# VHH binders against RCC1 domain-containing protein 1 (RCCD1), part 1

Every score and structure here is a prediction.

Target 1, 376 residues: RCC1 domain-containing protein 1 (RCCD1), of Homo sapiens (Human) (a6ned2)
Amino acid sequence: MAEERPGAWFGFGFCGFGQELGSGRGRQVHSPSPLRAGVDICRVSASWSYTAFVTRGGRLELSGSASGAAGRCKDAWASEGLLAVLRAGPGPEALLQVWAAESALRGEPLWAQNVVPEAEGEDDPAGEAQAGRLPLLPCARAYVSPRAPFYRPLAPELRARQLELGAEHALLLDAAGQVFSWGGGRHGQLGHGTLEAELEPRLLEALQGLVMAEVAAGGWHSVCVSETGDIYIWGWNESGQLALPTRNLAEDGETVAREATELNEDGSQVKRTGGAEDGAPAPFIAVQPFPALLDLPMGSDAVKASCGSRHTAVVTRTGELYTWGWGKYGQLGHEDTTSLDRPRRVEYFVDKQLQVKAVTCGPWNTYVYAVEKGKS
Unless a header shows other numbers, all headers, positions and changes below count from the first letter of the chain; antibody chains aren't numbered by Kabat.
ipSAE, averaged over its two directions, is called F for ESMFold2-Fast, E for ESMFold2 and O for OpenDDE. V2 adds 0.75 times the mean of E and O to 0.25 times the DockQ between the complexes of E and O.
Where letters were taken out, [cut] stands.
The coordinates of atoms that the task and the answers printed are left out; those that the model quotes come from them. Centres of patches stay.

## First folded at step 1 (VHH)

Design t19
Fold by OpenDDE, look of step 2:
Structure t19 (fold): chain B 376 residues (1-376), chain A 125 residues (1-125)
Amino acid sequence: as target 1 above (376 residues)
Amino acid sequence: EVQLVESGGGLVQPGGSLRLSCAASGFTFSSYAMSWVRQAPGKGLEWIGRIYTSGSTSYNPSLKSLVTISRDNSKNTLYLQMNSLRAEDTATYYCAREGYYDILTGYSDYGMDVWGQGTTVTVSS
């Protein structure tokens, strides 16, 4: 068994509150930066103003607006107002705690409940066994909701394998590879072809007959990856987070092009007679209420996906990272702050001969786990 | 133009009190949650507290006993009352407008989308 070379975590994007994204002292990091060496991080959960890190040794550390640490932690899920922590108990039972994010894990939790842990499946060495991780509770019979009540039961018939929460909606992947969604739908993020809310988990009919391997939920958009490596994406596209043409980026591109044309000192107005070929204005898509198939460049297969507020990250089978959407804080990792409405490969990992294994997006930042490519 | 302007900063002795103001213009002030944030020299941003559109407040636990946030919607003004100031409270203080914030989930999409230029508070003997 080839000893899996120890990997490292990288971060980029917004860190205005001192969220650990690497060695940078700025409010933002525009290229992937390695996190502190020597910390064996197995789980990352990022909110807007702080990030929770769980080590393989069971230590939880908070970085950013919230500070603090706790031991005997198995998992954590971070939001701006609440921090959910799964802790090992003295016996076979685990303890779920919900803390105020600002509490820094001091004092008493807002809420706590004993839960029966699932048999530790083989720890995906990448810590990416997302199956049964927070916000999905052990035994997959409930999930942690940031809204009271904090414990929300799931119907036993759903047989949940993965659960992801957006700003107003939830995505559930069941054991059969079916996708369910519920919550707010005003941005088409539920994928049912309507903008209506669903109070209960509803099966995505558009994906019937397909087997999904993973789901991801952003602010108001959703992604799933099939077992065959196909990407389906739907919801809000204000910032190009669906990799579909957006009006906002088209307007920004014209303004930059106009400013760049004015700065050429040499008086030759190259009237780029851009022949207005009467091409029908490329349709801008603001909302995509049905799953759309997204092709990556070169026909690459996806294996992992994560979503921020308005950006999307996908890991390919070959270990490449693609990002797109809102890039204002460098959360796309392309050494700039440009937003993109098409997938772009993060070249840092290629240049460094790193294979990306996992990706986790916060609202305005991105964390990546990568390993060195084995010398063939 | 959307603008926030902080005022009331200055030099204060340890144990003193100070009230900061933030004047809002160019948007419907009453429709937005507002936050105070500070930055000490050479340090990152520190969240102080938030006031919601309802008037309810949330504070950093480390500062809760020392600060009170209030708002006057009729004057489009946000306030930060600080008591028992210490040298450690020396910082530039910023008011910020919060974009989309889900009170129930704590989800932030736009975060603090508008910031003032800040007002400097120096606590020194």
Scores: ipSAE 0.297, ipTM 0.690, lowest interface PAE 2.1, mean pLDDT 86
Fold by ESMFold2, look of step 2:
Structure t19 (fold): chain B 376 residues (1-376), chain A 125 residues (1-125)
Amino acid sequence: as target 1 above (376 residues)
Amino acid sequence: EVQLVESGGGLVQPGGSLRLSCAASGFTFSSYAMSWVRQAPGKGLEWIGRIYTSGSTSYNPSLKSLVTISRDNSKNTLYLQMNSLRAEDTATYYCAREGYYDILTGYSDYGMDVWGQGTTVTVSS
């Protein structure tokens, strides 16, 4: 009925290890496919070889190279070597567990610790699928890392409200809408105008005066979305994951460029093309070490973002999904394996009159929650 | 046309050895890291290992003692040596090209943009 929650999860991209992506056959799914009907999934977290699904009833189920299930689970976060799980504990505190991928949910975890639970009363009042809170712990005073030490304290002064981990870096969004980054920086993914690593959270000064509402971290790139719906993106662009021009997509389809040869005034790398038809140089950007403003087609406002290893997905205020970047596994959802250095709308949801409400990317796949249009 | 072609598969008795080859064409082979991946009947893929442009290797820990990956850049060929084969090593074996890895850390994100058709290995008596 119209009063019921009509939403469903959809998947596309790499599934060669047997990960559930709707159709579930072969190595790749190129078009959004609904996941099993009747399962009330509220969180999805995917790695290259496996995906973790959490239901509203607290069931965690693994699909792909890892299998198994557990109850009383509040959240899960998958990385290729390790799975983090937040479960109800024996007292008022939650139990954070870290599992090796090969033994996930079987036997004993590598590590476990009681942690302060989320404040009472926080929930999803609209009944929509919600983004997971891991790696940020419910107390917002620590996060879980896939590498020991697994429990990582955060300075209370940061007042974290969101934290995302890329392959080698971290992004933190604070209560005031400021963004901090730290970790590896050699692909420009920290956004400070250099390629230097940062051991401690460092404020993105280029975003001062703006209020950010969302952050996302990919393999070697970073995204944030402002309260007004603007997208800022930085880091590695060899596969077009920043929606900035890349040589690999402009040439004969062979992957060639691995390093930049020149920097722009904003510190991004520029490569001269020899293939421009009018003889004018065309700027290609291999690395963008400062935040770059990205406009979506038709001037759409963004509200959510998620990143895989080399692709980016964004949800608009009106429920459209745009994807770009490396597409060879079908993770862009355009019914092909074409890579893009520009945003493209995933037409499946428009054609089915669905509004996208959430997106979460694994390294090489994409999961999307969508509801019927006009029913919120 | 960028292409990878595996060969050397076939029927092998338990305890035997086998060397698979992967012939590369249509690209500068020496500029790419390469991987081997296998898929047993009825199962999902299993990553075997990688060889970097330097010739150094990284392996799936569960398979490290069973396999050796090598390359010959002058012949544009990738190799997989397998020893002491068992029935569970029955699989289709694929080679794949990786477009990038971090030369300082050795980290690869498994972005494999070209795959071969595979060669089948059957281990039985």
Scores: ipSAE 0.572, ipTM 0.816, lowest interface PAE 1.9, mean pLDDT 84
Fold by ESMFold2, look of step 6:
Structure t19 (fold): chain B 376 residues (1-376), chain A 125 residues (1-125)
Amino acid sequence: as target 1 above (376 residues)
Amino acid sequence: EVQLVESGGGLVQPGGSLRLSCAASGFTFSSYAMSWVRQAPGKGLEWIGRIYTSGSTSYNPSLKSLVTISRDNSKNTLYLQMNSLRAEDTATYYCAREGYYDILTGYSDYGMDVWGQGTTVTVSS
């Protein structure tokens, strides 16, 4: 369905498998490039090698290492191994399908189940707005996992509103604005002050008394945004993805042989680099296991966040986009491949007089929805 | 400096075999899962397979019968053995480091963060 719109989606970063991030054929795009003009895209979900696009008319299209299209799609969620699709039926129920990514939409899904769009069938909470999107299911009683078992139930008492999956961990935002985490914790991505894994959802006690509005999960890092626009961030920082000092912006996963480790008062790890004969080495933060408050330039309030494998993107209340972290595929959108350990505004949108309204990161790329300034 | 350097490409006849090598430096090779990826002329990248830190492997199902991935952690070297080569296997072959360190698996579904320059294999009679 081609339809002219005042807003558009833009993409930048890795596209080597043929993902649509613009009109080029290269491996990567370093500056925001508009996606299909006239297409009414309402969901972008990207994995490493392919991207799923859902239109308001219900068309799902895949771009990259997977290809195909389907109708009556309400939502899609892409991981490298699996594509989850929520399809509208002729009646009130929807059909959740899980496809192997390499054969997505061809043949039979790996798994399928009818689901209710809200808690209408089990609990009739009239007037409650439907929260979340995949991987959280519409009933908020389960989520889809990229590893079997694909259907993962959630205790109803959690009252999940949003759920995000990182590479090895999960973040859950409940109806009261509390945050829970579980999964792998070796890089501090769970935010409990330790590096221990958690098998079950565990409340982030460090955020008690605050009301969170958004969560985002990256490869090994985590972000949440409060109702008042404050950013809390934790986990792995060897690529600068927390906007905290890092040993070397060119080092994205390497630890020096004679590195010393100690803990700050807030439980974050401080590493010092140097040889056996060195004096006092310069400090940097490789792992932050407790939530840290992050200030944007000029005191801007955040409203949305998204994380890739090693980068972070934030949208401000005034429609600016800030990015930081690993940038070697151009996924930071600054016309270069520089990595950053501080927030930097993506000037493309300012220069084009656009307001950013949404951001969705794939592992190594970034998709952004923006409208002309003056649009509501 | 983290670096991957492929070698062993060249011209081979259909039905032939070839072994590619990838020399790794600047990181703890034994702590990372490693992948091979190829790109045929005019096509996008195609994932070939992965070898985990444990030495176990996973392959693209369409290529499983043609390839074997191995590693020698003492030499910081990744290998790709290809057999029964066909003209459609003509491509540039890249080694890549998986984007995460994981002691148990050494892999991530989030793709690769370090690439080699590639080595070209041409299958022609």
Scores: ipSAE 0.487, ipTM 0.780, lowest interface PAE 2.3, mean pLDDT 82

Design t19
Fold by OpenDDE, look of step 6:
Structure t19 (fold): chain B 376 residues (1-376), chain A 125 residues (1-125)
Amino acid sequence: as target 1 above (376 residues)
Amino acid sequence: EVQLVESGGGLVQPGGSLRLSCAASGFTFSSYAMSWVRQAPGKGLEWIGRIYTSGSTSYNPSLKSLVTISRDNSKNTLYLQMNSLRAEDTATYYCAREGYYDILTGYSDYGMDVWGQGTTVTVSS
C-alpha cells in the first residue's frame, strides 16, 4: 500500500461570505492558503457564495453564505441555490438529498431518492476524479440537475464516467473516453461548431478518435484532457479563460502598459516585439465553438482540469498547477488580481515543494489538493 | 461610470426602523437584479436579500421578518426597509448589482459585480 503521503487542501480567490480559503480575514485570498480543516477533506464543491466540504469520515460542512453540517455523507455538490448530498444509507443503498442552500441542512430536503451504487470506486484520496461523483449519481444512470426535476436520467448507452455542469450546459465523459455535451450553446460551450442548444447529449465529433480522461465545465466554457495529456478547450473567452487572445485583456494590458510607460522617463519604448510579422492585430477570439488544442508551457501533460465561471485550472502530470482566465479576486493564485489569457504556473506549490494532485474551481475561487514531494 | 451609492445609514435605537437607499447610475438599473449585503464589524459579508428584475424578492431566512427590499426603476433606486432593529444589526450595508444570476439553476457567473461604498447603521441605546 503506497504510504499515502499526507496531503492538504488549499484555497484562493473570492471568500467574501466566509468561504474557507485559509486563514485570511479578507474578502479575497490572492495566494494559496491551507484550509484549516484541510487534512481530512476528500471532496470540495464550491458555489459562488459557499463551499461544501466532505471529510473522509463522512462529515459534510458548509462554509460561506450557507451553513450547516451533516453526517454520513459520501459526496456533495454545491450550487448557489441547491445542495445535493449523497448520504450513506443503513445498507448498501445511498440516499440522494437535494437541499435548498439556505436551509442550512435543517428540516426536510426538497427532494430525496434512494440510489443503489453499482461499484464502489477506489477511494481517490484526492476525491476528484472518481467515477460517479456528483452531480453524476453512483449508478451513472442519472445525474442531479439544479432544475426540477432534480433527477435526470441518462441513456444507458452513454455509460457515463464523469459529468460536469456549467451554467447552462453539461459535459459527459463516457467509459470509452468520448465526450458528449448538451444544453445551452450560445457561447459555443457545447463544442459542436454551432451556437445552438442541444436538448439531448450529443457526441463531440471534433474529438472523435481521441480518448479523453477528464472533462471540466465552467460558466460558459468547456475543457477536456486526453489520456495523452492534451488539453482541448472551447466556449466563451471573455476573460481569457480559453487561453486565447481576448479583447478585454488587451485593453487592460494597454492601459497598464500606458500607465507603466508614463512612469519610465527614459523614452525607450520597449516595443514588446511580439513577433507577429504582419501588422494585422492578432485576432481576438470571443467564442471558440470547436475544441481547440491548448499547449501548456514546456509541453507539459495535463492530467486534471477544473473550470470556474471564467477561469481554468489544470494539473500537470508532474504535479504543477496552471491557471488562466479571470483573476479579479485572486482565483488564479498568482498573488495578484490580474487576468491572464495564457497559462501561468502557480509558483506557490513549486516553492513549497508540493505536488498538486487535484483542483476544484468554484465560480470565483479555486481549491487545490497537494502533497509533499517525496524526498528522492 | 457604473456606480452605486448607498444612503440612509445612521444611529438608530433598538426597536427602531430605518430605510436605506441605493442610487444606481451608469447602467440600465431595471435590467439587473440587485442585492443588499451587510458586514458587521469583524465579521464576514452577510447576504440580506435580492430583488429581481420582475420585482420579486428573495431574503435571507434569518432576516426575512426584519427586512423588505423594494426598487423604483423610475428613480434608479434600490431600497432596504429594516424594522425592529437590534444591536446585532449594526453593520455597514452595501447594495450590489448582480451581473448574472440564473434563477433556475442558481448559477452565478458575474455574481455581485458592482458594489456601493456602503452606509453604516449603528443600533445602540
Scores: ipSAE 0.273, ipTM 0.693, lowest interface PAE 2.1, mean pLDDT 86

Design t38
Fold by ESMFold2, look of step 5:
Structure t38 (fold): chain B 376 residues (1-376), chain A 122 residues (1-122)
Amino acid sequence: as target 1 above (376 residues)
Amino acid sequence: QVQLQESGGGLVQPGSSLRLSCAASGFTFSDYAMHWVRQAPGKGPEWVSSISSSGSTINYATSVKGRFSISRDNPSKTLYLQMNSLRPEDSAVYYCARVEYDRWTGESYDYRGQGTQVTVSS
């Protein structure tokens, strides 16, 4: 009922613990591969060594270093050491459970708490937004953390709509489309123009006047997408995950950052020294501490984004998938292990006449939901 | 000023053991939880283990559980990581870290030292 065409999930990248990504049972999948289960999956949450799948019928299944299944699951969020699960209880409340990953869904959780939507949220139409997905809790008044304390309150005036956790930072999207960040900042991932940490949510002033629709947090970088389809990206760029020039993408001592030269729009030339000294350094951007506007090829509008530890994926309004960043496990989906510091379309979906509708990245892999292209 | 200094790394063969140490100064060591984090070439930092300020709560990453053991000696301001049954995949620079938590924002901040190299090869 939700969509008119059948769809399927695809996976690519790291699968060395037996995560469901490919039929060969290898350590990596370099091109999108359909997930074999063919189940009605509504949530994929992946960590380094395992992946959690939630079906529309409420079944939770784990694949990889953790295995098992459970029913009555509303949502799941996977981190390497911990699995958070939101389960239906006997009453109207949901039960938030936090499991040690190695024993997930077996025995006792590490911690559990009932999550009750606040009844006092019945007010004027301006204030009735419902929370999105874990790690943001349904009440939008707290989120789950992979580190104790697992339950973390949020100030009610933030009016959170979406919350994403990177390895060391958090991004919050509020009901008005404003973005807040906090946590570790030493890779520029907070977007405030400094490398200082922030103990409390701080508004991104650089985005004022814009209305954001999505946020995504990677290992040490950050992305948001505006309601008009513009991409803003900041943080760490050692592997090209910002689509900005990096030091060196060639893994065997090959060569220069070409795009830095082509990005000068005025009459000035970026000076390159190919001097006799050890291939004198070309300009590069290791850290971008302010949001940078990123244009996709052909000016396509973005609607969804997701980040792994060192890669970025976006979905366009027309159903194309673009990836960039670190690619040595094949997580970019281009049939190779090449890293990129520029957006590249994943041709598999275009070649198969598929429209990409959703993307979710684990630290070193990528999962994609796509449907058959409608006929015109 | 907070200072952390790791030691005890080296080149070893698979199946060997190593014990890492971290000397802490510039803060009240017994008031803070401590962590080990590692970083392999071409990868981001990976959490390995944590130990509460009293030593009563200990957690491990699934990749090292059963092989690694974290401990601390609060009088000597020293954190340890005993690493047994080492594998090539454990090769990395290992850092000890002090983490600050804000219970309301949920964020952590790490202070870490220079790290100590562990290399496991046949």
Scores: ipSAE 0.000, ipTM 0.117, lowest interface PAE 19.4, mean pLDDT 78
Fold by OpenDDE, look of step 2:
Structure t38 (fold): chain B 376 residues (1-376), chain A 122 residues (1-122)
Amino acid sequence: as target 1 above (376 residues)
Amino acid sequence: QVQLQESGGGLVQPGSSLRLSCAASGFTFSDYAMHWVRQAPGKGPEWVSSISSSGSTINYATSVKGRFSISRDNPSKTLYLQMNSLRPEDSAVYYCARVEYDRWTGESYDYRGQGTQVTVSS
């Protein structure tokens, strides 16, 4: 077993509430910054105003608008008003706790429930029962909702493997690699070709016959990654978060291009007559209600994806990070605050000879786990 | 109707202290976390401090930590901000706010007062 080189977590984007994004005193970090050295973080869940960190030792720490710490934590999921914590019991059982984010993990939880892991059926030799990550509960029979009721049952027939929550919708990946969605659909984030809400999990027919490995839910957009490394993306594209042409960025680019009219020293306005080649204005896409196939530069295969409110991050099989969408707070990691409607590689990790292994997006920030590239 | 009214601002010298007050009405004050936010000319709103409904949880922006103190009196429905060791960069309109949070879009300052001007100038 190749000794997994110790990795580190990095953060960038919005930290106006003092969220830990590495070494910086600013309200935002525009390039990846390493988090505190020596902390063995295994889970990161970021809300807008605070981030929850879980260590391998089972310590939960909150950073930002919320503070506090707890022990014997296996997992945590952060929303703006609610913090879900999975705690280890004295036995095989786990305790799910729901805390008010402002409680600083002091006092009594708003809600608690014992969760009994379903006995690992004998036949799965790969003993790592990938206990679903919060908000999916152990045994995949329910998930945590940030709004009451906090406990939401799932039909056993769904065989949920992963569940991701957007602002108004949910994405579920089942054991067969099928994708289901439900909730609000006004931005096309459900992927059914309509803008209608779905009250119950509905299978994405457009992805039928394909096997998905991962799902990600942003504010009002959705992503899935196939086992073959293909990216499917749908929903709202207001900020280019689908890596499709957006009107808002085209207008901003024209404004910046107009202001970058370098006044030559001699006062002559070089009117760059950009030849209006009569090309039909490339159609701007505001809403994509069906999954669209997205190609990464150089035909790279995706293996991981995460979504913020209006940005998207993807990790490739080779360990590169691509980001696009809203970049106002530097959450794209390109040392600027520009928004992008195309995938751009985060060069920091390449320059530092780091291989990205995981990415998790908060609404306005991004956290990345990376390891040093082995000297071949 | 939710009403918030800030007071206590003024012109002061660097290193001085001010105490801001916010009178709340039109809602159950004790049920809500309260916030101070400030906005300087030409800048966006900046979060300064928050206090939970019970007052048990308090948070500060890094820029004011150790200098500012937030408190509340639920019976009188009043929020306070003690500002010590004031600096020119603290100059702004200060608002008391009842904040609603959206998980994805960020903070909404749906309920705020007219603000009180704080000017720190030598």
Scores: ipSAE 0.019, ipTM 0.329, lowest interface PAE 6.7, mean pLDDT 85

